# Designs tried in a protein design chat: VHH binders against 8-oxo-dGDP phosphatase NUDT18 (nudt18). Part 5

Target 1, 325 residues: 8-oxo-dGDP phosphatase NUDT18 (nudt18), of Danio rerio (Zebrafish) (Brachydanio rerio) (q568q0)
Amino acid sequence: MDSQSSILEENLEKILRGEGLEFDSVAEQVDPVTLRKNVCYIVGAVIFNSKEEVLMVQEAKRECYGRWYLPAGRMEECESILEALQREVREEAGIDCQPITLLLVQEQGPRWVRFIFLAEETGGSLKTTAEADDESLQAHWWDRKSPLPLRAHDILSLIDAGLKYRRNPWFPVTQPVDFPCHVVCQRLFLTFISSRADADDRLWLLMSNNNTSHHPRLPIVVSFRTYISKAVSKLIEDCMPSSYISVHIRGILGVQHNGRIPGKTDGICFNTLVLLENTEEGAEIGSPPSLETDCYRWQEVTNQGLKAKIIERIKDGSVLPFQSL

## First folded at step 4 (VHH; framework vhh_7aqx_2)

Design v41 (from c3q with L107W)
Fold by ESMFold2-Fast, scan of step 4:
Structure v41 (fold): chain B 325 residues (1-325), chain A 125 residues (1-125)
Amino acid sequence: as target 1 above (325 residues)
Amino acid sequence: QVQLQESGGGLVQAGGSLRLSCTTSGFTFSYYAFSWFRQAPGEEREFVGAISGSGGYTDYADSVKGRFTISRDNAKNTFYLQMNSLKTEDTAVYYCAKDIFGYSYGWTDSYFDYWGQGTQVTVSS
């Protein structure tokens, strides 16, 4: 039993560090995801210079011609997420960059995902109007105060997130890692915390009762047919239907993606931190909800150091933010 | 019953200091993050400062950075806003708020599930 506990604890530590992890086969009738066919990934960059001016590009596209936006664009075949980021910034702004961290992951339905990065300038030359092409008309460092006609105002919150992280990081550096995935899916760190005035908090994780493996596994849910947030809620409704609990996606602990390799697909796995809470006001603190299935079980985290790390991530929201649009 | 209650507001001259308190009940205080917001007459509510559940992370609006400090006392189920070098522009009703969890990107009120009633701060010239 010690061996099993040690393997679980090592895997939990890897996920908390943002590392990739092998997952069990997902036995579902889903087609593999492939860029340009059935999924769209978008990358965007928030880049500041030494004066905290933000890099902006002037749009060349007909529908937003002449308006300003962050460097952003669609991922192409045969690219990693980081390669797409560096290409878009170079093509639109003339700047070479390196990612500092992911700032935000957004979804808009099951097949659209946007990755927003905080990145830093490493070289290149700011694109001028003499270099205008189909990618952009020019690039500029914006003081964030002077009037500038924006393509859309959604980027203002992205710029604010970048400034906050730059000045006072609230979650660890999180970067996509190259790891095999054939679908869009989530590995769930689904947590329940029970607390008492006279004792330390207790932490529970939902574990899969995998019939084909002797090793404890975190639940995996495929998001291809549903929104990422909806897939989590459906799993919880299926195994513990109760009107007195709420589901909170805290954020993303890690992102696994395999670049386009011959014979492979553009799948993504998010390691997702989820908190269940009692919604009834004044409810007494107790054990986690009873399960109506034998497919899952609650497992208490008794390793004090690991428990403390997980609870702190939850309390501080110390995870990559995630948003459904 | 969940309750947040502000205290410490009042009238102060420009350059002076005030300390606001928010005392809470009805939940496990150390489990949650908290924020201060303010609203001047005729203006939208704006973010002032935030503190994480562990107390290890704090954040401030640019307009108050270096002048205001947020802190918490888990033994008293209370968190504070120390306001120094007050300006007339700081005149507002100040609200304490319980964050659902940690930092929210974007400072919209939709990430806060409970609010205090507000306490008036008036800074005279």
Scores: ipSAE 0.012, ipTM 0.480, lowest interface PAE 7.5, mean pLDDT 82

Design v43 (from c3q with L107I)
Fold by ESMFold2-Fast, scan of step 4:
Structure v43 (fold): chain B 325 residues (1-325), chain A 125 residues (1-125)
Amino acid sequence: as target 1 above (325 residues)
Amino acid sequence: QVQLQESGGGLVQAGGSLRLSCTTSGFTFSYYAFSWFRQAPGEEREFVGAISGSGGYTDYADSVKGRFTISRDNAKNTFYLQMNSLKTEDTAVYYCAKDIFGYSYGITDSYFDYWGQGTQVTVSS
């Protein structure tokens, strides 16, 4: 195995552990993203007490005044995703918290992303009506059964997801990492699995064929001008337009963001696990689709341990969920 | 030029129906969330309903839930408010608003970049 293959395997292991990689340049030059100007990140917390009551906040905003919701709000400039989460929970509910894991990432259009966390109470005091301010009127532990006038019912599925994870985790703890990025983009674990009744599964990854780099690179696609699933589909159409293939975004392996540096961009990079599946009616296909470009190549993963680990994540869906709204 | 223009307002008897339209231009309609607000005489502007960019999420004020339906037609760059079982308390100027993003939670006036001029809805007893 050569040094380039060793570097690739180290990078794949890092991503599988939820670690960040240095941001690679993208072919499309786009303006850097900036919070409150051309991109919006929302953080929200699902927090349970020992009785499995969920933390709720009574809204002070005029449009939804008096209604209840999860602690949630827009990220501000110069804060990390975790700092935004802790600030919103403290401001709206009066408690200190620590994230247990990202629970769900949701996207709406090209400029809106919501990060939902399962988190736990670590201190503070529940905000009372005597402390009412512009952030919230009060906080309360909700039994999830008693009538409560909600701002919106979308949170019910988020609460259920939190309960499911709390009782039986189905993916590894996944936390955002502070790592610079100037755009909203995805680093793709774009996979193809070849399986036959009489042979072990083979695994292929799409790699950037950038001869100016001394290190193998996973493809990066810019999501800023279109939603995430369309950015992935465009890459596939560009490199294998004649293929009979379905595209499955399995989920997110990691989230990179650095909003903590003053005057820097609020970009974000998702390390995205994608599965390509044959839709051809013919016999089983033993090799990945042929590429109609010199920009990318298929790289077989021959390391047995790494291959098994990646295939297991794919088949079990053991990965942070991602939803397009 | 970015523009939002309401239509469909007017006078209607209690128990009747009206359909408001907001026709838009100057941006890619399908990417953005939209909301309806209303302002009754002497009252503060209040939220009525919202629809996400995908159309998969809708929110309503409790006072209108079950009576009003928000919808969108991306091919026509237009979104709607179907108002059924109208009450005298629904009398207000109705405004359409474009969200800066595809969906915003805890929306305030500062999160909308464009507003329509308003259309009068009067419900008589």
Scores: ipSAE 0.000, ipTM 0.155, lowest interface PAE 16.7, mean pLDDT 80

Design v44 (from c3q with T108D)
Fold by ESMFold2-Fast, scan of step 4:
Structure v44 (fold): chain B 325 residues (1-325), chain A 125 residues (1-125)
Amino acid sequence: as target 1 above (325 residues)
Amino acid sequence: QVQLQESGGGLVQAGGSLRLSCTTSGFTFSYYAFSWFRQAPGEEREFVGAISGSGGYTDYADSVKGRFTISRDNAKNTFYLQMNSLKTEDTAVYYCAKDIFGYSYGLDDSYFDYWGQGTQVTVSS
């Protein structure tokens, strides 16, 4: 329908720009997420100076005392993701910073999520040993070559990702936005593409039928007690059980966080780009798989500009990376 | 009631192997990350190894890397530390620990809400 199609196109454009969308109540009854009680969000910063030396912090914590790591820390209640990042960098390194983009989101189920940023120095002064406290002993610019005892080697891939992005960005700047949300969930941009040699690609999106009739909605999946990838796979199994279909989480288009919005929850919504592929080699598929549920329907994207944007993000991998631990 | 209990410690000769187990109860095991720590007499408690809730991420102290392996069995609510090529310097009380939120960063004691009582490992020359 005309009015519903117009609203859908507006919403898809907003998601592609990294903007937030209004979130309805979830169908499943789940407890609101709250920092310090049932969820942990971690922020970390990759910051380079003009010489491509990376900002490092010397740990003050007993178990890793004297070892070096990226500025990183747990989020606190009543702060946005960006505020948490700026606070942690200031507390541990003495540096004022501004985020450039998210580089990576990692999860260990909904209870542990880590947001890694590429950020730049905007002021402050590098923390010295005379300023040592419970947050850190000191900060230093590391040339990435000299021997340095690291707390953990997982950060080496994060530093490499930051360098790669700094030199040749492969996805658009993606930053979290403050928007109401009461749970950890995903809004799915679940796509199916049909490609033929002599025709333009066709694109379908999975749409939800279980919401208000006022406008079409993308599926929302709650992952509070399971991994994000597991929640997506379960939805696919429930809607279109088949051994010939593969599911690929391409990445994240946007992040909504309750944070500073009035309320007592630290909910997060990921706008997640998912590609559904037929695993039969050489098969010509003209339409998406049949659904074994009335909860969802396939909607073809016929707007040429919008279709091209979505297909390009998928084929080029031009999306914020996401990793399950 | 939440409980963590170590087993498998004892006396072993240098070059030998031991497998420590940490059996747990009172929470949903599969959602939490777990770590092993050790403490030698007169020394501070040090990190040994960690495993994520999915089992997809593991981390080790440099002193044990290549010799020790951490693993988990969600069906048994148990996680393990396989210790190979043991050295006299590995002599310590070994503790298992549960992360508060699922997978801890920072490895500080304050990030772990429950600890086992410890199991003694003694490596003789």
Scores: ipSAE 0.000, ipTM 0.143, lowest interface PAE 17.9, mean pLDDT 80

Design v45 (from c3q with T108P)
Fold by ESMFold2-Fast, scan of step 4:
Structure v45 (fold): chain B 325 residues (1-325), chain A 125 residues (1-125)
Amino acid sequence: as target 1 above (325 residues)
Amino acid sequence: QVQLQESGGGLVQAGGSLRLSCTTSGFTFSYYAFSWFRQAPGEEREFVGAISGSGGYTDYADSVKGRFTISRDNAKNTFYLQMNSLKTEDTAVYYCAKDIFGYSYGLPDSYFDYWGQGTQVTVSS
């Protein structure tokens, strides 16, 4: 049906632009997530001045007292991810900022997610030692060369990623969007590309046959008790358990967060781009892996413009980086 | 099985040129970005250059910009590092690397999943 194909194509374009989409009920029954109870979100900022010096904050907490780090902290209830970022930078460094893009999403087990942003200064004044409080002792601009006692060295790679994006962006601006969600889940953009060396490479997407929806839907997997890689493996085991495949998570296309709506949970949905390669013996050249359930189907992307965009994002890694710790 | 193998290293005079190759097998080459790293005697491993899956985007360490060029040949499942105007400080073991993300500049080593065995480059004065 052309109308359903048009709806699917529009929804895929929205995901590629980092926009939010409604999701259907998931089969797995999971308790709603809530900050400070069963999930923890951390935000951090990489901010440069005109000299490419990076904004640093001197820690006030006992465990890392006096050491320097990027402005970062835990999200609070009923705020958006972007609001949490702006609040943390204001509280720790005294400046106002606007996020430019997400640089990295990291996860550590089923309860901890960190969002690192590239942001720019829009106002305020650097926090001085006279303004020291429980949030931080002071802030300053670091030339990245002078000796500075760091709380941890993990931020050096984050600073480098920010510089790279600032000079030569390799993926489109990706910002979290506020959208109703009560669980931690992933909407999987599972792709298969034919192994042909021709200009006519074919592209396939795994689609859900969810009978509660009248629209084509991408698979959704609840990730609260799994890492992104484990959640993908679970879906593969459910739909193609006998297939010999290699799975490559390319990155995150978008982030949907429920936290701005008063009285709601702090659920989150990651739109995740995955490349699936079929190594099954006896499979036809250029055909995707055989499915062993009626819950999913392969759908070819025949729109040439949309196909080209998706393949380019895959081949260039032109997606928000993701890391499991 | 995924494999990466460097070749083309050797001894060269300062101001000379070398071309390193990295041949790959066990995966669909054209889908992935690749990087070159080097490790000088007694020093840590450092990034040298990267090329995207399409070949349309490249990146280089400041120390080699304008002198080194990374390229790829999808038909041969091989990517290259052309090194010109070599300096004694370019002396190192050079490694090729592949990551699942597909473009690793500025990202932690944890993004890299496969490495070659290394090829020695010695630049004499």
Scores: ipSAE 0.006, ipTM 0.407, lowest interface PAE 9.1, mean pLDDT 81

Design v46 (from c3q with D109P)
Fold by ESMFold2-Fast, scan of step 4:
Structure v46 (fold): chain B 325 residues (1-325), chain A 125 residues (1-125)
Amino acid sequence: as target 1 above (325 residues)
Amino acid sequence: QVQLQESGGGLVQAGGSLRLSCTTSGFTFSYYAFSWFRQAPGEEREFVGAISGSGGYTDYADSVKGRFTISRDNAKNTFYLQMNSLKTEDTAVYYCAKDIFGYSYGLTPSYFDYWGQGTQVTVSS
């Protein structure tokens, strides 16, 4: 039993460090997802120069022609997330870049998932109007104060997030892990915390009772589309449908993707941190919600170091932010 | 059930100091990040400062950085905004806000699930 607990703790530590893990074999039963057919990934870059001016691109597309936006675009076949980021920035702005960290993961239901990076300039030359093409008309370093006709104002919060991270990072550097995935996988850290004034916080994780696993495993939701918030809701509905609970997606601990083999590696895995709060009468009850299935169980985290790390990530929001639009 | 109540506002001369308090009840205080916002008449509500659940992370609007300090006391279920070197431009209704179990990015009002009623801060020339 100690050996099995040790393996679980090692795997939890790997995920907390942003490393990849193998999936349950049940994922192999699902047909591969395909880019632009079943899944749509968008990348975007927040890049500052030494003067804290932000890199902007003038749109060439008909519907937003002449308006300014962050370098951004859809991923193409046969590329990783990082390769897509570097390609989009090079094509639209003329510069070479390296990611500093993922800054935000957004989803629009099952339609798309968007990866926003904080990145830095490493070379190239700023695209001029003489180089205008279908990708963009030109690029410019924006002082964030001068009038500039924006395609949309949503980027203002993205720029602010980048500035905030530069000044006071509140979560660890998080980068996509090169890991082949043929389907969409959600690995869920479904957590419950109990705290009292005169006692240590206690932490529980929801664990799978899957018969194909030889070691304790976190729940995995396999899908043909990206929809993180839906996967979380589905798991809750499956295991505790009658519970009076609040569900809070804290953020993304890791992203596993390869993308380099079209139709075989277009899938993705998100390691998602979720906090449950019991809203049932008797708010001082320090027990996790009762489960209505034998497919899952609550397991207390008794390793003090691991428990402290997970609780601090939750309380600080020290996790790559996630938004469901 | 969930309540946030500001106190400590008032009238102060430019260059003076005030300490705002936000006392909370109806939830486990240590689970949550907290923020201060302010709103001048006819203006939009703007971010002032934030503190994470552990207290390990703080952030401030550029206009108040170096003058204001946010802190928390988990034993008292209270968090504070210490305002020093006050300017007439700091005149506003100040609101405390509870973040959903963490430190949000973007610092927009829509990320907060509960707010206090506000406390008036008036800075005379």
Scores: ipSAE 0.229, ipTM 0.628, lowest interface PAE 5.0, mean pLDDT 85

Design v49 (from c3q with Y111W)
Fold by ESMFold2-Fast, scan of step 4:
Structure v49 (fold): chain B 325 residues (1-325), chain A 125 residues (1-125)
Amino acid sequence: as target 1 above (325 residues)
Amino acid sequence: QVQLQESGGGLVQAGGSLRLSCTTSGFTFSYYAFSWFRQAPGEEREFVGAISGSGGYTDYADSVKGRFTISRDNAKNTFYLQMNSLKTEDTAVYYCAKDIFGYSYGLTDSWFDYWGQGTQVTVSS
């Protein structure tokens, strides 16, 4: 019993540090995702020079010809997320780069995921108009104040987020880790907190009751033909349909991906921090909602240090942001 | 059910001080981050300051850094903006906002799920 509690605590600590865990199976029989067939991943880079000017590229595409944007593009077969990032920056801007951290994960519909990185220049030379091609016309370091015709203004908040993180990071460095996955899924750090005026907060995690597992497991939900956020809500409806609760995805603790074998490892596993809150005002103290299934159980986090870490990550939003577009 | 309500705005002379309050209800206050935004006539809404749920992280726009202080009182479900050394350029409607992702300074307005109605601050020369 003690050994299982120790293993769970070690695994929770790994996830909190942005590390990966082995993905052994999913309960649902779902066909593997395949890049460019039924899933699309986009990478984008926020890169500053020593003067805090941001790297911009001038679009060559007909629909946005001549307008400026962050280096960004679609992931290709046989590459990791980091390889895609470095290739796109090199092709569009002429710059070699190294990622510092993920800044944001966005989903656009049920099969589209965009990864925005803060990265640093490590070499290369700015692409000039003499080097213009189908990828881009040129690259430029933008002072963020001079007039520049932008393809879209959505990048202004991304640039600000990158600058903020560069000066004063508010979440730990979060990088994709190399763990193959064949589906788009989430490993849920699904939390319920109970508070009283005169007592310390109590914390519970939803745990999977996998009959074949010899160790405690966090729930895994598969996203297919639905928003990533919708998969979490469906799990909650299945487990606690009579509960009056709000489901909040606080952010991403880690990203697991390989991508090196097309059609077999094009999937992604997000380690996702989720907060459940009572929707009824005046509900004072409570136990977590009763479960209407044998597939899951609530487990209280009694380790005071671990409990404090998790609650502070929730309170401070010290997690990689996740946005549905 | 969820509400954010500003108070403390008004008229003040340049060099003076004001304290804005945002009182909240309908959610567990201590687990969310909050921000102040402002909008001057004819301008876009801009970020002013943010505070995390624990109060361990605060951030400010460069234009107000060193003059404004954001704070919170979890027992009162209220957070504050102390505005010192006010300038005519600080004249704006000030809005308080609840952060969906816990601490989203510099991101988009869509990452704030609830907003107050705004309170007018006018700084005369």
Scores: ipSAE 0.231, ipTM 0.639, lowest interface PAE 5.1, mean pLDDT 84

Design v5 (from c3q with A33S)
Fold by ESMFold2-Fast, scan of step 4:
Structure v5 (fold): chain B 325 residues (1-325), chain A 125 residues (1-125)
Amino acid sequence: as target 1 above (325 residues)
Amino acid sequence: QVQLQESGGGLVQAGGSLRLSCTTSGFTFSYYSFSWFRQAPGEEREFVGAISGSGGYTDYADSVKGRFTISRDNAKNTFYLQMNSLKTEDTAVYYCAKDIFGYSYGLTDSYFDYWGQGTQVTVSS
């Protein structure tokens, strides 16, 4: 093992644990994102009491007045994702909460991202109709069975995902970590697995070539006027133009964000696990797809423990879910 | 071409057992999580059980816990639902499904990319 392989393995282990890495790419120049100008982040909370009733708030906004929804709202300037969550829950429901884990990340259109958390009540008091204001009319613990006029039905699947995680967590606790970023981007664990009936699986990662650093790096894809998921697919189409390739975003290993300086650190870096399958009939199964570029190369993961960890995360879907709306 | 096909349904007396199979083709079986769903007459489709790609995680609807067991055989590209202590309330069409997220219990039908055609299970008193 050379020193570069050792550094790569350490970085892969850090990402698998949900830790961050410095975002220091000089290869691509893009304009910084700015909250409420060219990027919008939404936070939402799934909170259960001891009876598995879910916290709901009654909307005060004119377009959805009187309808019920999960506590949710837009991030403000100079706050972290976790601070935005705690503020929204306090403003709309009157309670203090502590995030347990990210539960789901969703995107819609370019630079719109929603973070759904599973959280727990830590204090405060449930907002009553006597306390109604512009933020909400009241809060209520919903038994999930009684009739309740919902703002939208999308929250039913979010509530169910929260219950499932609470009872039997299938991915590690995943929380945003403090690393400044000026763009919305993904650091890709882009994987290809080769399987034989009587042998251990072999694993390859796509690695950046011709970068300005003196050690191997994972590819970084910047969202530029497109979906995060589409940016990944476009990279793969540009590097591997075969129509026989299937791209599967398995989920998110980590979320890096700072938010402290408006317009300078409003970006987010997702550490994203991607599975690439070669669906070509009669193709060689033992090798990853040929690359039509000098910008990237395939690197086999030969460390048995690290390889097993990555493959298990893929097979179990043991990764924070990510969805394009 | 991706396909999922159920088998093993039929008529059984209350207290009896059935084993459902879902045979699959067109993808790398061992990389994906699978679920069983059911739909009784006049009811919405409901989740029954799920198994992760490694088999390390399983989950069940409260109504079937302790009675049903989900398992998989990666060598045969097949997963199973062993149904014991069957009740008349278990009467339904049973569907197998492949997860997009790799473990999509309780998410909308749009989060499952492929479904089987269904197999009828009828439990007589």
Scores: ipSAE 0.378, ipTM 0.715, lowest interface PAE 3.4, mean pLDDT 84

Design v50 (from c3q with Y111F)
Fold by ESMFold2-Fast, scan of step 4:
Structure v50 (fold): chain B 325 residues (1-325), chain A 125 residues (1-125)
Amino acid sequence: as target 1 above (325 residues)
Amino acid sequence: QVQLQESGGGLVQAGGSLRLSCTTSGFTFSYYAFSWFRQAPGEEREFVGAISGSGGYTDYADSVKGRFTISRDNAKNTFYLQMNSLKTEDTAVYYCAKDIFGYSYGLTDSFFDYWGQGTQVTVSS
């Protein structure tokens, strides 16, 4: 019907633009997440100057003393992700910065998430050895070629991702948005594409059958006890256990964070693009897999413009990358 | 079963051309980005070029821009690297790779889930 399909289409367009949607967590009961108690968020910055030299800081911590790394550190309670980024860059490198976009979200274990940003210098002064303190010994613009003793080589791919985005962006600017959330969770754009030689591609989304909502809802999975990637796989296994289909997280369309205001929770909701693929060679699947639960249903996307946008984002990987370490 | 297989390598004189092919199976080809990497003797593997699932985005290493062209044929589940104006420093084993994010990084091994076995390209002076 017009009203329901219009609301679904409006919500899908909002998510595709990186905007937030209301979180209604009624399916899985977990304790609220709080920094330094049961979850750890890391922020890091890739910042280039006009010569394409990258901002580096020399570590003051005993375990990596004297080695160089990107400005990075733990998020503190009662600050937004962007505030944490700006604070870390100023404390470690002496400069003020403005984030351009998220470049990568990484997880390592069930309670550790890292947000890597591409950012630009907006002021301040590069930290010198005369200003050395517990945060860092100094900062330097690295030409990316001269020998420099790195704390770890994992940042080389982050620097390269920043250069690639700077030269030719392949996904839209994606910034955390303030939205109430009490857990670490994902709202899933779980997609199935049906292709036939004699017809246009058809697109299906998995939808929640929660009758407490007046409007169509995308599935939400909570990730507190497991990896974010594992939570998605578990949902698919639970609702489609007999299907010969693989599950692929393509990336993140948006990040919702319960910011500093108010209270004692640091919940995050990722709007996650997921693709189901047929794993049986030579088999054509004209319809999405049968569901072995009444909690979810398949909804066809019949709006041709919206369908084309979603399929294009899938084919081009035009989404914020997500990596499980 | 996911498979990637390179072909088209060989011996060529400086200034010549070669076209490499990577034939794939076991997944929906049009949903994925692909990259070419190369590894010269005694050196680390380096990025050469990448193409997105739609073909709308391509990337190249600075050392090959203007000389190499990446392309794809979704009907044949195959993608290509056309190498023109070859130089002796292009001598390497060339690998094709499938990007796990659809098109995010062509720069490190950790962002690719499947690789071909490699094809030797030798450029003589």
Scores: ipSAE 0.339, ipTM 0.694, lowest interface PAE 4.1, mean pLDDT 83

